# VH-VL binders against Cell division protein ZapD (zapD): the designs that were tried, part 34

Target 1, 262 residues: Cell division protein ZapD (zapD), of Nitrosomonas europaea (q82wr3)
Amino acid sequence: MLYSSNAILLTVICYELPLSERIRMLLRLEDLFDKIDFFSARDTSFEHHAVLVALFEILDVTSRSDLKSDLLQELDKQRTMLEGLRSNPEVSEKALDHILQDIRAAFRGLLDIPGRIGGHLRDDEWLMSVKQRMSIPGAACEFDLPAYHYWLNLAPEIRREDLKDWITPFTPIRSGINIVLNMLRNSGKNCCYTAVQGLFQQAGSEHQAHLLRLHISSEFPCVPEISANKYALNIRFVPWRSDHKTEVYEEDIPFELTFCSL
Key: E = the ipSAE of ESMFold2; O = the ipSAE of OpenDDE; V2 = 0.75 times the mean of E and O plus 0.25 times the DockQ between their complexes.

## First folded at step 23 (VH-VL; framework fv_spartalizumab)

Design Q2 (from P1 with heavy chain G105N; at its last look DockQ between E and O 0.86; V2 from the best seeds 0.77)
Fold by OpenDDE, look of step 23:
Structure Q2 (fold): chain C 262 residues (1-262), chain A 122 residues (1-122), chain B 113 residues (1-113)
Amino acid sequence: as target 1 above (262 residues)
Amino acid sequence: EVQLVQSGAEVKKPGESLRISCKGSGYSFTKYAMHWVRQATGQGLEWMGRIYPGDSDTRFDEKFKNRVTITADKSTSTAYMELSSLRSEDTAVYYCARVEGPLRNLYGMDVWGQGTTVTVSS
Amino acid sequence: EIVLTQSPATLSLSPGERATLSCKSSQSVLYSSDNKNYLTWYQQKPGQAPRLLIYWASTRESGVPSRFSGSGSGTDFTFTISSLEAEDAATYYCQQYYSTPLTFGQGTKVEIK
């Protein structure tokens, strides 16, 4: 088989390491909402099933946290901070007004959510029955859930309408998450470093970060292992699919690093 | 590599107008503000104004407000500074410099152009 | 307009010595909203554009040697070169970006004996 040397398109891979449980949760939710957007736009029953799986995961993730309160608090904090910078010559007034409008909109939307996040799904007995069955590996087959099987066989347009009804109430949550994460990601200065023989260490006070962002070229067949504490940041680059867990990628690797904080 | 390249030296007469260009490369042009700073011979640095190419938000020193125009072309990643009603006192080296923004990443001017020498003489 | 006053005007030192430069602001450049001092330090060599060394009064720019540091808050700021090298001969400027217009100090010229 002549492996046509398809010119391996070199890409930059971004690795994000949350440094708190709060940020970890937000990143997980972002990922789930991204999946929902992707699969809901498609037509197959498999894809729409994936939407429901993601929605149920959102319910599980949000059930253990006071996400609504946390988002409201963070949005208010950010609003206050940004408003304080209005007169700064380095701040774009247009950009500031835009983000403040977004924050206000998201804030209001969050306040309008009745009860707990995802309550509209929890109140749906049929959906909850499906969720319960799906918690068992492989237990979402036709014979396990005949009614669900019926739904999966409906026209894509009908399914999408249902999905829309189930997804729409999460819009304020999603907006809040997006705003916070965008602010977080854009809060730090991107710096270029070199890991010598696959190792990088930095001591410093800048470890009050909430998110670490690392960018590395895909031309380096290695994965970063990141350990961060209040005293030091340690990055070890491990060869891709290494047979030895202790092996380090013994080459100099250029990478970009950003410490992000809210 | 990130760089700012300015247009060449200018010789002008009093009352004329000046237009200097600054082309950015190696970075996202719309994510950084472009500042204009001038320096007379043997003198300090003087800020003139800035623009965010992404939304065309501009600010100026009031000293130049009626004479200076700052614009940016996203398609060419080029910022422009126009100064009208030139005076002998406007003789200086003019620099463009980028600053990250537009909200929280408010650092210093981390990349500078090479400077444009402007001479205003009768 | 915020006025920045630098001192001394000229500093002549030998290699290896410590250089201490002062920058005083006519008003505070500290934002309470983010607790940041909007002050930078630049190095300018003859015939060259300024180079950013310090931002937020005390944060060193990437690639800047560790011998350069900044400190201070509010209205009083200090720039320090812990051990002078010959290549450090230049004029150093403080700059505020707290309010419009942006302003620079008059500069301190560091000469190496």
Scores: ipSAE 0.806, ipTM 0.917, lowest interface PAE 0.6, mean pLDDT 93
Fold by ESMFold2, look of step 23:
Structure Q2 (fold): chain C 262 residues (1-262), chain A 122 residues (1-122), chain B 113 residues (1-113)
Amino acid sequence: as target 1 above (262 residues)
Amino acid sequence: EVQLVQSGAEVKKPGESLRISCKGSGYSFTKYAMHWVRQATGQGLEWMGRIYPGDSDTRFDEKFKNRVTITADKSTSTAYMELSSLRSEDTAVYYCARVEGPLRNLYGMDVWGQGTTVTVSS
Amino acid sequence: EIVLTQSPATLSLSPGERATLSCKSSQSVLYSSDNKNYLTWYQQKPGQAPRLLIYWASTRESGVPSRFSGSGSGTDFTFTISSLEAEDAATYYCQQYYSTPLTFGQGTKVEIK
């Protein structure tokens, strides 16, 4: 070990670098939905306010007109590719049939979304008035939104029923995102490497990669700075708190790396 | 460290049955298929079959269909191959080997067992 | 079943020379859905299990020296050792995993003079 403090929690940290704007968007949405799940299960009005902030961010992100069609197209592309591998002797028929069933269900659910994503929120005049006020710095205080303040003072169980009604219509989008990201994360070969004196370089990066996943022990107090293109992958490990921008964590660092593609 | 450790050498008579074990360690046993490949002395490699221990999906070469049984025990991370009605032609080194799957990451047999020498006399 | 025919049967070369091995498949091993050739190359030294060198016809396994390479598509495949080293003396097998049963080529024995 570099140091021997028993106050250091030893975990494996996964860093994900999206290599396309499409994957970046899906990862952002995944993060927002994870926050929604976590905070909606909590009890405080502060936590339930955070759920609404996340829901309104999802509205802003999904206002792009192409997300639903992008997910439908990607799910169909993956279904077609997997069916084309059915006769491969290394493919498990049971695993294949299960993922194809999941894809079909998600595809159907996306088709069944009435109108635009988040229309149920967009058509709620009260929620939109809350969203509008939140865009003004400091303007979501109780005196600016007395009805919202009243709602925040209801029992958490009552608020949670409203939250469920507002969250549930996103289920088809979330299902589609989860299938695509799970397929992506499971698509690469995990390889072990050592960064020599905090530096790692690899020529001939796979040009088809859509996501890089890097695992490193928390015992190393550094973070990866990743630069990737079709000619090379460069990773520089930097102390997580540094007094200057060019500092490298100059130790030999074992890490795991996966190139993921859809 | 990823390892596949096979049971020891065997000497058999024609008509007997053979059971070879292959214990995997250092990896997620259910994430990989386990294959069985044999090689007669001084000859090439012959695939016998494979199993995915996670869902028991099993395939084998039809020429062994009535003689070969391939199973796996997830709790011990061990795969088994049984070959019945042995003949002198079954004299070979038997290997287990793993392949990642079960859907897309099909990288070939990346780790092999040490081999089990089987001699069928007479 | 798919028959893989390797040539030559034996290749005897000096250190530093380029070794070129052929593997011909009786039918295509390319899946158009993912655009991959399901063909591997293995190295086997006497008394040892095979070692995976190349998968998907041209992708080098981790830890395999860069002097080893594979190329080809469909039915015709080539394995190359760009500068032969003494430790490369072995038998090399191609293997298809396109369809059941999985099959191996007969092997090419590479000898160092």
Scores: ipSAE 0.683, ipTM 0.869, lowest interface PAE 1.2, mean pLDDT 89
ESMFold2 (binder alone), look of step 23: mean pLDDT 91; pTM 0.939

Design Q3 (from P1 with heavy chain L106F; at its last read DockQ between E and O 0.91; V2 from the best seeds 0.85)
Fold by ESMFold2, last read:
Parts: C-alpha cells; sequence; structure tokens
Structure Q3 (fold): chain C 262 residues (1-262), chain A 122 residues (1-122), chain B 113 residues (1-113)
C-alpha cells in the first residue's frame, strides 16, 4: 500500500536530468506532446486553448534547432546498433523487428517533411495571429480575438477536428522522439542507493551519459539537487520548500539512480 | 525486494517429464528475460534457454531441442520450464535467473532462484 | 558454440593475498556495434545459487565490494580479487552471452588457507 492516509497518495517520483541541450529539448517536446494528447481529448474550450498554447510552445522550442536532421542521424545510429546486435541471444527477435519497423516509419516520415518542423502552423496566418496575441499579457480575451472566441464556442468535436489537423503533421517527429527517448531510458542499469543524511556522492565512471534518472518515494518531502560530470556525481536532497539555499533534508533516503546513454 | 521463488524438489523416473515454476516478485516481470540454468552435482553450469514473458520470444540450447518447453504467465509473474523424456543425466539443480532486456540492458543474471533439485533414477 | 577455458582450476591462497583468475574464449565476445564484451563473472558457494559480480567484462554489479574487478577484451579476460577475504572462498565462473548457446567456463575454485 502506497497510502499513508485517505488524503495522501504516496507514489514513486521520477526526476530526469538531461546532460546535454539536445536531450533537454527532446524532453521538453515530449512533455508538450503528452499535454496536447491529454487536453485535446477533453471537451472544454479552456482545455482546447491549452492545446494551442502547447502547440505554439513547440514552435518556439524548435525554432533554434536542426531537430529533423538530428533525429534522422540518431535514428540511423540506433538502427545500425540494433542490427549489429541481431544475433545476440539476449535480444528478442520480436521486439527487434517491431522497433526496426517503427524506426523505418519515423525515418521515412521525417524525410517526407518538405521543410522545417511545424511549417503547417507557421504558414497558417490565422494561427500565427493568435500566437502573436498570446505573447502579450492579457491580450487573448474575446474582445481582442473575436474569431478565436468564435472558434472556442464551437462544439468540442468540431474543434477537435481542427486540432487533429494541427497535431497530426507532427506524428513523424513525435515517433522519432519517442523512439530515441525510449532507447535512452532503457539504456542504463537502475541501481538502489541510500543518501546518508540527505547527501550522496559517487565517483564518475568512463561513460558518456546523456540522461540521469532518479526515483524516490513521495513520502520524503524533498527534491534532488544533482551536480554531475564525467568525474563526479553529487546529489543533495533539499526540502521541497526551503528557507535556505544550503538546507539539506537530513534523513537517510533510499532512491534509485540510472545513467542513460544513446 | 526482488525475488525468484522456484517450485520444490522432485524425484522422477526415466521417460517422465519435469515441470518447474519460477515466480518473480518485486520487479517488472515483462522487462526481464527468464533464463534456465542447471548444474549436476559437482559439475559446472549449463544454460538451457530463456524467454521474454512480455512477447514470448524464446531461445534454447540446441542440445535440448524437442525436449525443452519454456513458457511464462504474465498474469501470475511465473515462468515455467518443462523437460520431457528424462534421463539419469538430467539429475541436477535447476535454476531460474533474470536478465534485463529485450533490446537494451543485458547486465547478466543479476537475480537467481533458490534452485530446484531434480533426481532422475529408476 | 563458444568455449570458455578458465585457469587455474584451483587456487589456494591466504587472506590478504591477490587472486588472479583467467578466462579465455574460443572466439571474440565483443560486439562492435555497441563496443561491449558480453562476458560475466559469477561467484558460487556450495549449496547456493551463483551471484553476479561483473558484467560486460569489467563493470561491477551493484553492491559488489570494490576488491573484485574484471578486465580484458575480445578473447582474453581476467578476474581479480585484490585482497582476499575468508568469505571469498567459492567457485568463480565466467560466462559469455555473445551467442547461443550461452556457455560458462568450467570454474576456478578459490580456497582460503
Amino acid sequence: as target 1 above (262 residues)
Amino acid sequence: EVQLVQSGAEVKKPGESLRISCKGSGYSFTKYAMHWVRQATGQGLEWMGRIYPGDSDTRFDEKFKNRVTITADKSTSTAYMELSSLRSEDTAVYYCARVEGPLRGFYGMDVWGQGTTVTVSS
Amino acid sequence: EIVLTQSPATLSLSPGERATLSCKSSQSVLYSSDNKNYLTWYQQKPGQAPRLLIYWASTRESGVPSRFSGSGSGTDFTFTISSLEAEDAATYYCQQYYSTPLTFGQGTKVEIK
């Protein structure tokens, strides 16, 4: 049982620290797409407004990146590595054939994009006018955007058809991101540790990690502050609300840690 | 707490079949392959085969072709190994052991069952 | 089938001494695609299941004391106990998981005088 009382749900919380700017961008995009899926399936105009906010954030995140090229390169790298392990007795042939099919579909879908990611939105003058107004505090009210207000008052299923048209062109990108992040998250060995009086230190190894994953029970009202490089890992667990920058949650804290690499 | 718990010791006659269970707990059963390894008294370790319970992908040592069946039940987190047409040389301790996979991982057999002693004698 | 040959068959040493075990593979266990040697080391005491010590030839399993280490690549592998303790009396096996069937070395028995 994960409950301590009827009002409190005790869960295991996963914290992920990207160790490169590129992984950070993929994690941000994954989060935005997950929110888009959740809210687009809902019915209120508030929730569908949130979908548009997330779509516009995707445009901002992707504006400074060669994401398409980066995904193509990484997908081919993963395909080559997986094919080279085909004869390995620990590899499931069924899982291998499935992931290779997914990689090929994502790779082909990315190649079929004629321009930058999100061009279908960037070329939509109406959507871009809405996006521009949303960047101004308080400027998205009905009197500022009457056409958008009209759209928000349509039946949810009608709005959802428009949302589908705006979301679906991202499918190759989403597929590529999901494949890369899944390979990354499954690449490391999950190990159990105990932080002594809220502190943990480990000498680094000779590997090039791209992501750290840390699991801790929500029963501990603290969050990890992680400092990592090739030579050292330091974790301090701080109270989730702290009056002091140097405050440590001074209890022995069991947690799990995984170093992930592509 | 991660555990693999095997069924109890068995005494068999030549020609009979053997079926050993291995119940996993404390981990994601479908993320790991389940391997079967046996060891005759005073001898080394012999790999028999493995299954991924998540997709039922299986592999065997060719030595056991047509005698070994390895299965898993996801709903009970239990793997099974069946060895038919038993001979006296099948007398051994039989172990289950897990290995993380099915595409990444492969950190060796990190958790083992307690072993099942099987004696085949006429 | 890949044959793993361990040497010596038996090693009898005093506490505090360095134990060095060899495992030679009849063919390479290195996959170039991920640059890993698919070789493990296990410890087994009488009446017990094997215990994983080292995977990928040189990576120590969680909770394994730092006195245990592994090295080597391709076909030649070494397992070392830097300062032998009484509890280390056991048989040690190398095992390859490069190709089917998975195979174990015949074992090296380490005895404490």
Scores: ipSAE 0.789, ipTM 0.916, lowest interface PAE 0.7, mean pLDDT 90
Fold by OpenDDE, fold request of step 27:
Structure Q3 (fold): chain C 262 residues (1-262), chain A 122 residues (1-122), chain B 113 residues (1-113)
Amino acid sequence: as target 1 above (262 residues)
Amino acid sequence: EVQLVQSGAEVKKPGESLRISCKGSGYSFTKYAMHWVRQATGQGLEWMGRIYPGDSDTRFDEKFKNRVTITADKSTSTAYMELSSLRSEDTAVYYCARVEGPLRGFYGMDVWGQGTTVTVSS
Amino acid sequence: EIVLTQSPATLSLSPGERATLSCKSSQSVLYSSDNKNYLTWYQQKPGQAPRLLIYWASTRESGVPSRFSGSGSGTDFTFTISSLEAEDAATYYCQQYYSTPLTFGQGTKVEIK
């Protein structure tokens, strides 16, 4: 957070663009878990409902992939790579030992998951009935789900206990995702660039990245449109709430860019 | 703007101790290692040691291990290098430089201080 | 410790010419775990701090002109200036950060005629 001479608070906005479906999935799951943390700590039935919505979305996302196996493989890869760098003078031994411990813990936790991810929720017939109704827009009303309505009217403390039981088994998954994404986000060199008249283009081999991170000051009322492939990166800055799709923010914009890879 | 600002020139006598400061600004101080490198007049570069301010992990060249102390204050984003039992051979320009870490990155010393001239003479 | 030997000691060339500098390491600076060479090249002008030009043996630092390049792997590395400019007069150092202690080459002085 930056303070201007006019007492205007400026922030730096980070835009993350996943360059693979794998990374996109991890980012989506991260967002869902963040929502779960936020809403589960609060007291209203609306907030606790949001937790269940997020949990059900996690089930849907994880049903389409072998996330457990993928995380195990990636954690092992990262462990091996990091262990290989132990003697490097630029590596902090303290930091290394800590991250390796975290990786081991997450790895063990993932192995201990019986069956598929979210099995404990899928085996709950009542929860699955709620999930089924929620798939229909506006169908989570009291007349459709009287038992769920009853649950929503229980004391917040009681609901939180249930939520805890439903959330806790995902801890190894969340830990694994956090470790992988942190490794990814810290894997690239942050560089400063200028978009000339709102346009930036770069060609090169750096497009083999898995994640693109762009940092821009909120003082510029524009939004980056990013197009990236293995051949080129194109960034077009568009004025905020522009009525013209072809309009470009016609000023020079400084920004930071990081190409991240696992 | 990212910059490292070092303390001013020092004149010392043999046997005394030296303490140089290096203040970082414009970046996350705890994410980067602070290295100390010196250069005698007309000579090459000599690495002394480094610290990660985030966890105080330090490494030294054994040549200096018994005489050098490197510390960092996160609250002021300032790193310190102390060299004891000074000798005439310690006359040099001393630099601080940052390297991104502590687990990944390591893109070299991308930002340097302006240098601190240290003269050790009787 | 790893010893870096640079050659030549001095290189005198005219503007527009190609400069080729060598850096040989007594030990490989390649990590198999990430397949990176932990070698950097710095430029130092008189009275100034060193400036990072190349890291990981061949990656150019941001803001560094395209005429500067690095190549090599393991123990043999080359730094190249494709077309010398007057402002390129400086001493160039290679540096390894593969193992403790970090070490620098003795430097190559590039003079412009």
Scores: ipSAE 0.877, ipTM 0.958, lowest interface PAE 0.5, mean pLDDT 93
ESMFold2, look of step 23: ipSAE 0.784; ipTM 0.916
ESMFold2 (binder alone), look of step 23: mean pLDDT 92; pTM 0.941
OpenDDE, look of step 23: ipSAE 0.844; ipTM 0.936
ESMFold2, fold request of step 27: ipSAE 0.786, 0.770, 0.775; ipTM 0.918, 0.914, 0.912
ESMFold2 (binder alone), fold request of step 27: mean pLDDT 91, 91, 92; pTM 0.938, 0.937, 0.943
OpenDDE, fold request of step 27: ipSAE 0.876, 0.877; ipTM 0.958, 0.958
ESMFold2, last read: ipSAE 0.775, 0.779; ipTM 0.910, 0.913
ESMFold2 (binder alone), last read: mean pLDDT 92, 91, 91; pTM 0.942, 0.935, 0.941
OpenDDE, last read: ipSAE 0.877, 0.870, 0.875; ipTM 0.957, 0.955, 0.958

Design Q4 (from P1 with heavy chain A33S; at its last look DockQ between E and O 0.89; V2 from the best seeds 0.72)
Fold by OpenDDE, look of step 23:
Structure Q4 (fold): chain C 262 residues (1-262), chain A 122 residues (1-122), chain B 113 residues (1-113)
Amino acid sequence: as target 1 above (262 residues)
Amino acid sequence: EVQLVQSGAEVKKPGESLRISCKGSGYSFTKYSMHWVRQATGQGLEWMGRIYPGDSDTRFDEKFKNRVTITADKSTSTAYMELSSLRSEDTAVYYCARVEGPLRGLYGMDVWGQGTTVTVSS
Amino acid sequence: EIVLTQSPATLSLSPGERATLSCKSSQSVLYSSDNKNYLTWYQQKPGQAPRLLIYWASTRESGVPSRFSGSGSGTDFTFTISSLEAEDAATYYCQQYYSTPLTFGQGTKVEIK
């Protein structure tokens, strides 16, 4: 058996740990929107079904949150902060103007959203009937939802038009999330560290972060377990697929760490 | 490894022009600003200007504004500093240094080139 | 331009002693928008490029020993080496990046006896 030495392309894996429920929600929504983009661009009924699943999850995630208000508040905060830095020699005026324009656009878009986020989907009785059935494992079969089955059998172009109509109203939300998360991700200094025998600990006030970003090479078959509180940051690297939860990757591991805050 | 490598030493005459290069490696060139700082022998540090290679935004000390040009080539990850109408007072070691940017990465000059010695003499 | 004045010009101390360096700014380098002091400290050894030690007046750069620290706000800043080592012999510069042009202090030379 000629083991074709497929040169395993080493990649850098980024791990993001939200340190607040607010940031956790934003990251979840970002992931859902990414999935929507990916699947909506494709043609199969399975992929378009995945879009609806993601949309329904967005409804669920946003149903109990004041996401609109939160985003508006954060965008305004960021705008004010950035405008205050205009005279700073380290700030690019071009970049600043571009970001401020994006913030303004997103802000306006958010204001124009009538009522609650996702209201246009909630008002669609057919979609809500589909959502209700989908909440039951395996209950989205043709015999459970004949009308949905019919929709899934329509031409991809027709389905995409419907999907577009359902997705488009979320554009301001997505834009707001993207701006905030980008600001967050770019707020901290990237630092290089080494975990000695798979362990890393740092004490200090830098733990007022909202997001931790860790970058590690895939050449190390380990996963970071991160524990962060106001007193200390602890990172334990555990072997990939270890049968023992107490095992630590007993090698020195170089990694990058960024403390991000809004 | 992140590093900045500058061009070699220069000997110039008064009135001539100088061009120094600074090549960055091991990092995203467009995400950092490039600053130019000089130091005369036995003297302190003097900031000349900076560029953000990502959008070519530049700033200069007014002292040098009419004589200095800073450019960047993204394709080669190289920044350039040109100084015209050289004077004896321009004799110094010239450094390039990166700063994280362009919006919130305001963390000082964390990586420096090795320096380029420039001598201006008749 | 913002003028930074460092003191003393030269500091001669023995290993293990505490070094305290001052940097005074002609105007505040504190941005109210983010509540950060835009001041850095650099170490420069003879024949070498400067090395960043402290940014935002009090944050240590990665890899910088814990014996180095910065404090202060507005116009008055202090750089401290808690316990001097022989390798700490260098010139230390404060620098502001609050406004253009960026400016450096004249430097404090630390000598180890």
Scores: ipSAE 0.590, ipTM 0.829, lowest interface PAE 1.1, mean pLDDT 92
Fold by ESMFold2, look of step 23:
Structure Q4 (fold): chain C 262 residues (1-262), chain A 122 residues (1-122), chain B 113 residues (1-113)
Amino acid sequence: as target 1 above (262 residues)
Amino acid sequence: EVQLVQSGAEVKKPGESLRISCKGSGYSFTKYSMHWVRQATGQGLEWMGRIYPGDSDTRFDEKFKNRVTITADKSTSTAYMELSSLRSEDTAVYYCARVEGPLRGLYGMDVWGQGTTVTVSS
Amino acid sequence: EIVLTQSPATLSLSPGERATLSCKSSQSVLYSSDNKNYLTWYQQKPGQAPRLLIYWASTRESGVPSRFSGSGSGTDFTFTISSLEAEDAATYYCQQYYSTPLTFGQGTKVEIK
């Protein structure tokens, strides 16, 4: 972390834009699982309540898809492609054997999940009653859910054992998501560009990408607004806090861009 | 900002050993392989070998049987190439160059060191 | 053991002319699993390290002028400079990284008249 003379942190910010609904779902799930890891390691009932909120959000996100079969298919595709590159001199055999082992473990774990993802939570009548009450503003207070209130008043170590039981069955899906997203994030070449007067346009052969990754220094008080189609990629940098939606941050802005594909 | 800086020129006698360093900066050292390529005066390029510093996975051209050793030190972001039992035909400029990997990327050698001139004469 | 044969050995051309360089591989450098040709083109000016221009046979490296291009697949590859400039005087090498050992072509020297 670098400091200015006024002790202001300067860092590089990464923005990721999913270019398909499939990748969007994986990124949303990754974020939810990261929050679960963070808050479950904490001690307060407020933080453990946040774990349950994230778990229930995972149920909502996955209810609209067949994520298990999609991950199985993608993992097998990646396994086949990687094995076909085994003789390539730029491929590390140690790294290859490691990722293939990880893929096999995730694949087996996914096959062993009974039914759809999150069935262990959906079959828990108590948890589902808590989930239902949380959808009503203010209805999760102690007088609305006394059994939940009791659980929140248990020692944090006891709550964490329950949380572990609820989180652990997601391990195969988490592993599959991590493998797919790491393959995706490492698939593209990072390139340096400058947005002229806050605008950047590129006619693209890379627009078959599944994910865009953009890096920009925090010293520029702007955010990227990215639009891509089959003919062009357009990026406009807008002030991060602007009262005018169409206002452009009209300075030359260096940034890095990566097109990622599975 | 990305740089590969090699150790300086050397003059050697036949039978001696050569050790060249290549220090990487401005990038994630373990995400890239480091290759060694040499070029005799007025000649083409000859690949010698490569290492992935992250897992020490190493490949060599078999023509350098038991003469070449390629290593890397992650803590200093430095790769090394040692060539033993030097001959006059080992006189060349020696380059290091990086390639992104170890599984994805796999572009060509996108950054090269400045070269180390090695003369082997009696 | 993949041999890359470049032709011609030397091209002498005037500024603005089109330079066409050939690289022929003794065996295919295409991996069917990812549909990529593991062939690169480098430029080397006197006294300098090589510079990457083209990877995967046809993908131009960032910062490389658009007059440089590559094409071909399998065993036959072409490198083109669409409108030659004085600073393009250099030796150009193709290189395969399909199999060990990595090999380079013998080079094509491009001279400006």
Scores: ipSAE 0.739, ipTM 0.890, lowest interface PAE 1.0, mean pLDDT 89
ESMFold2 (binder alone), look of step 23: mean pLDDT 91; pTM 0.938

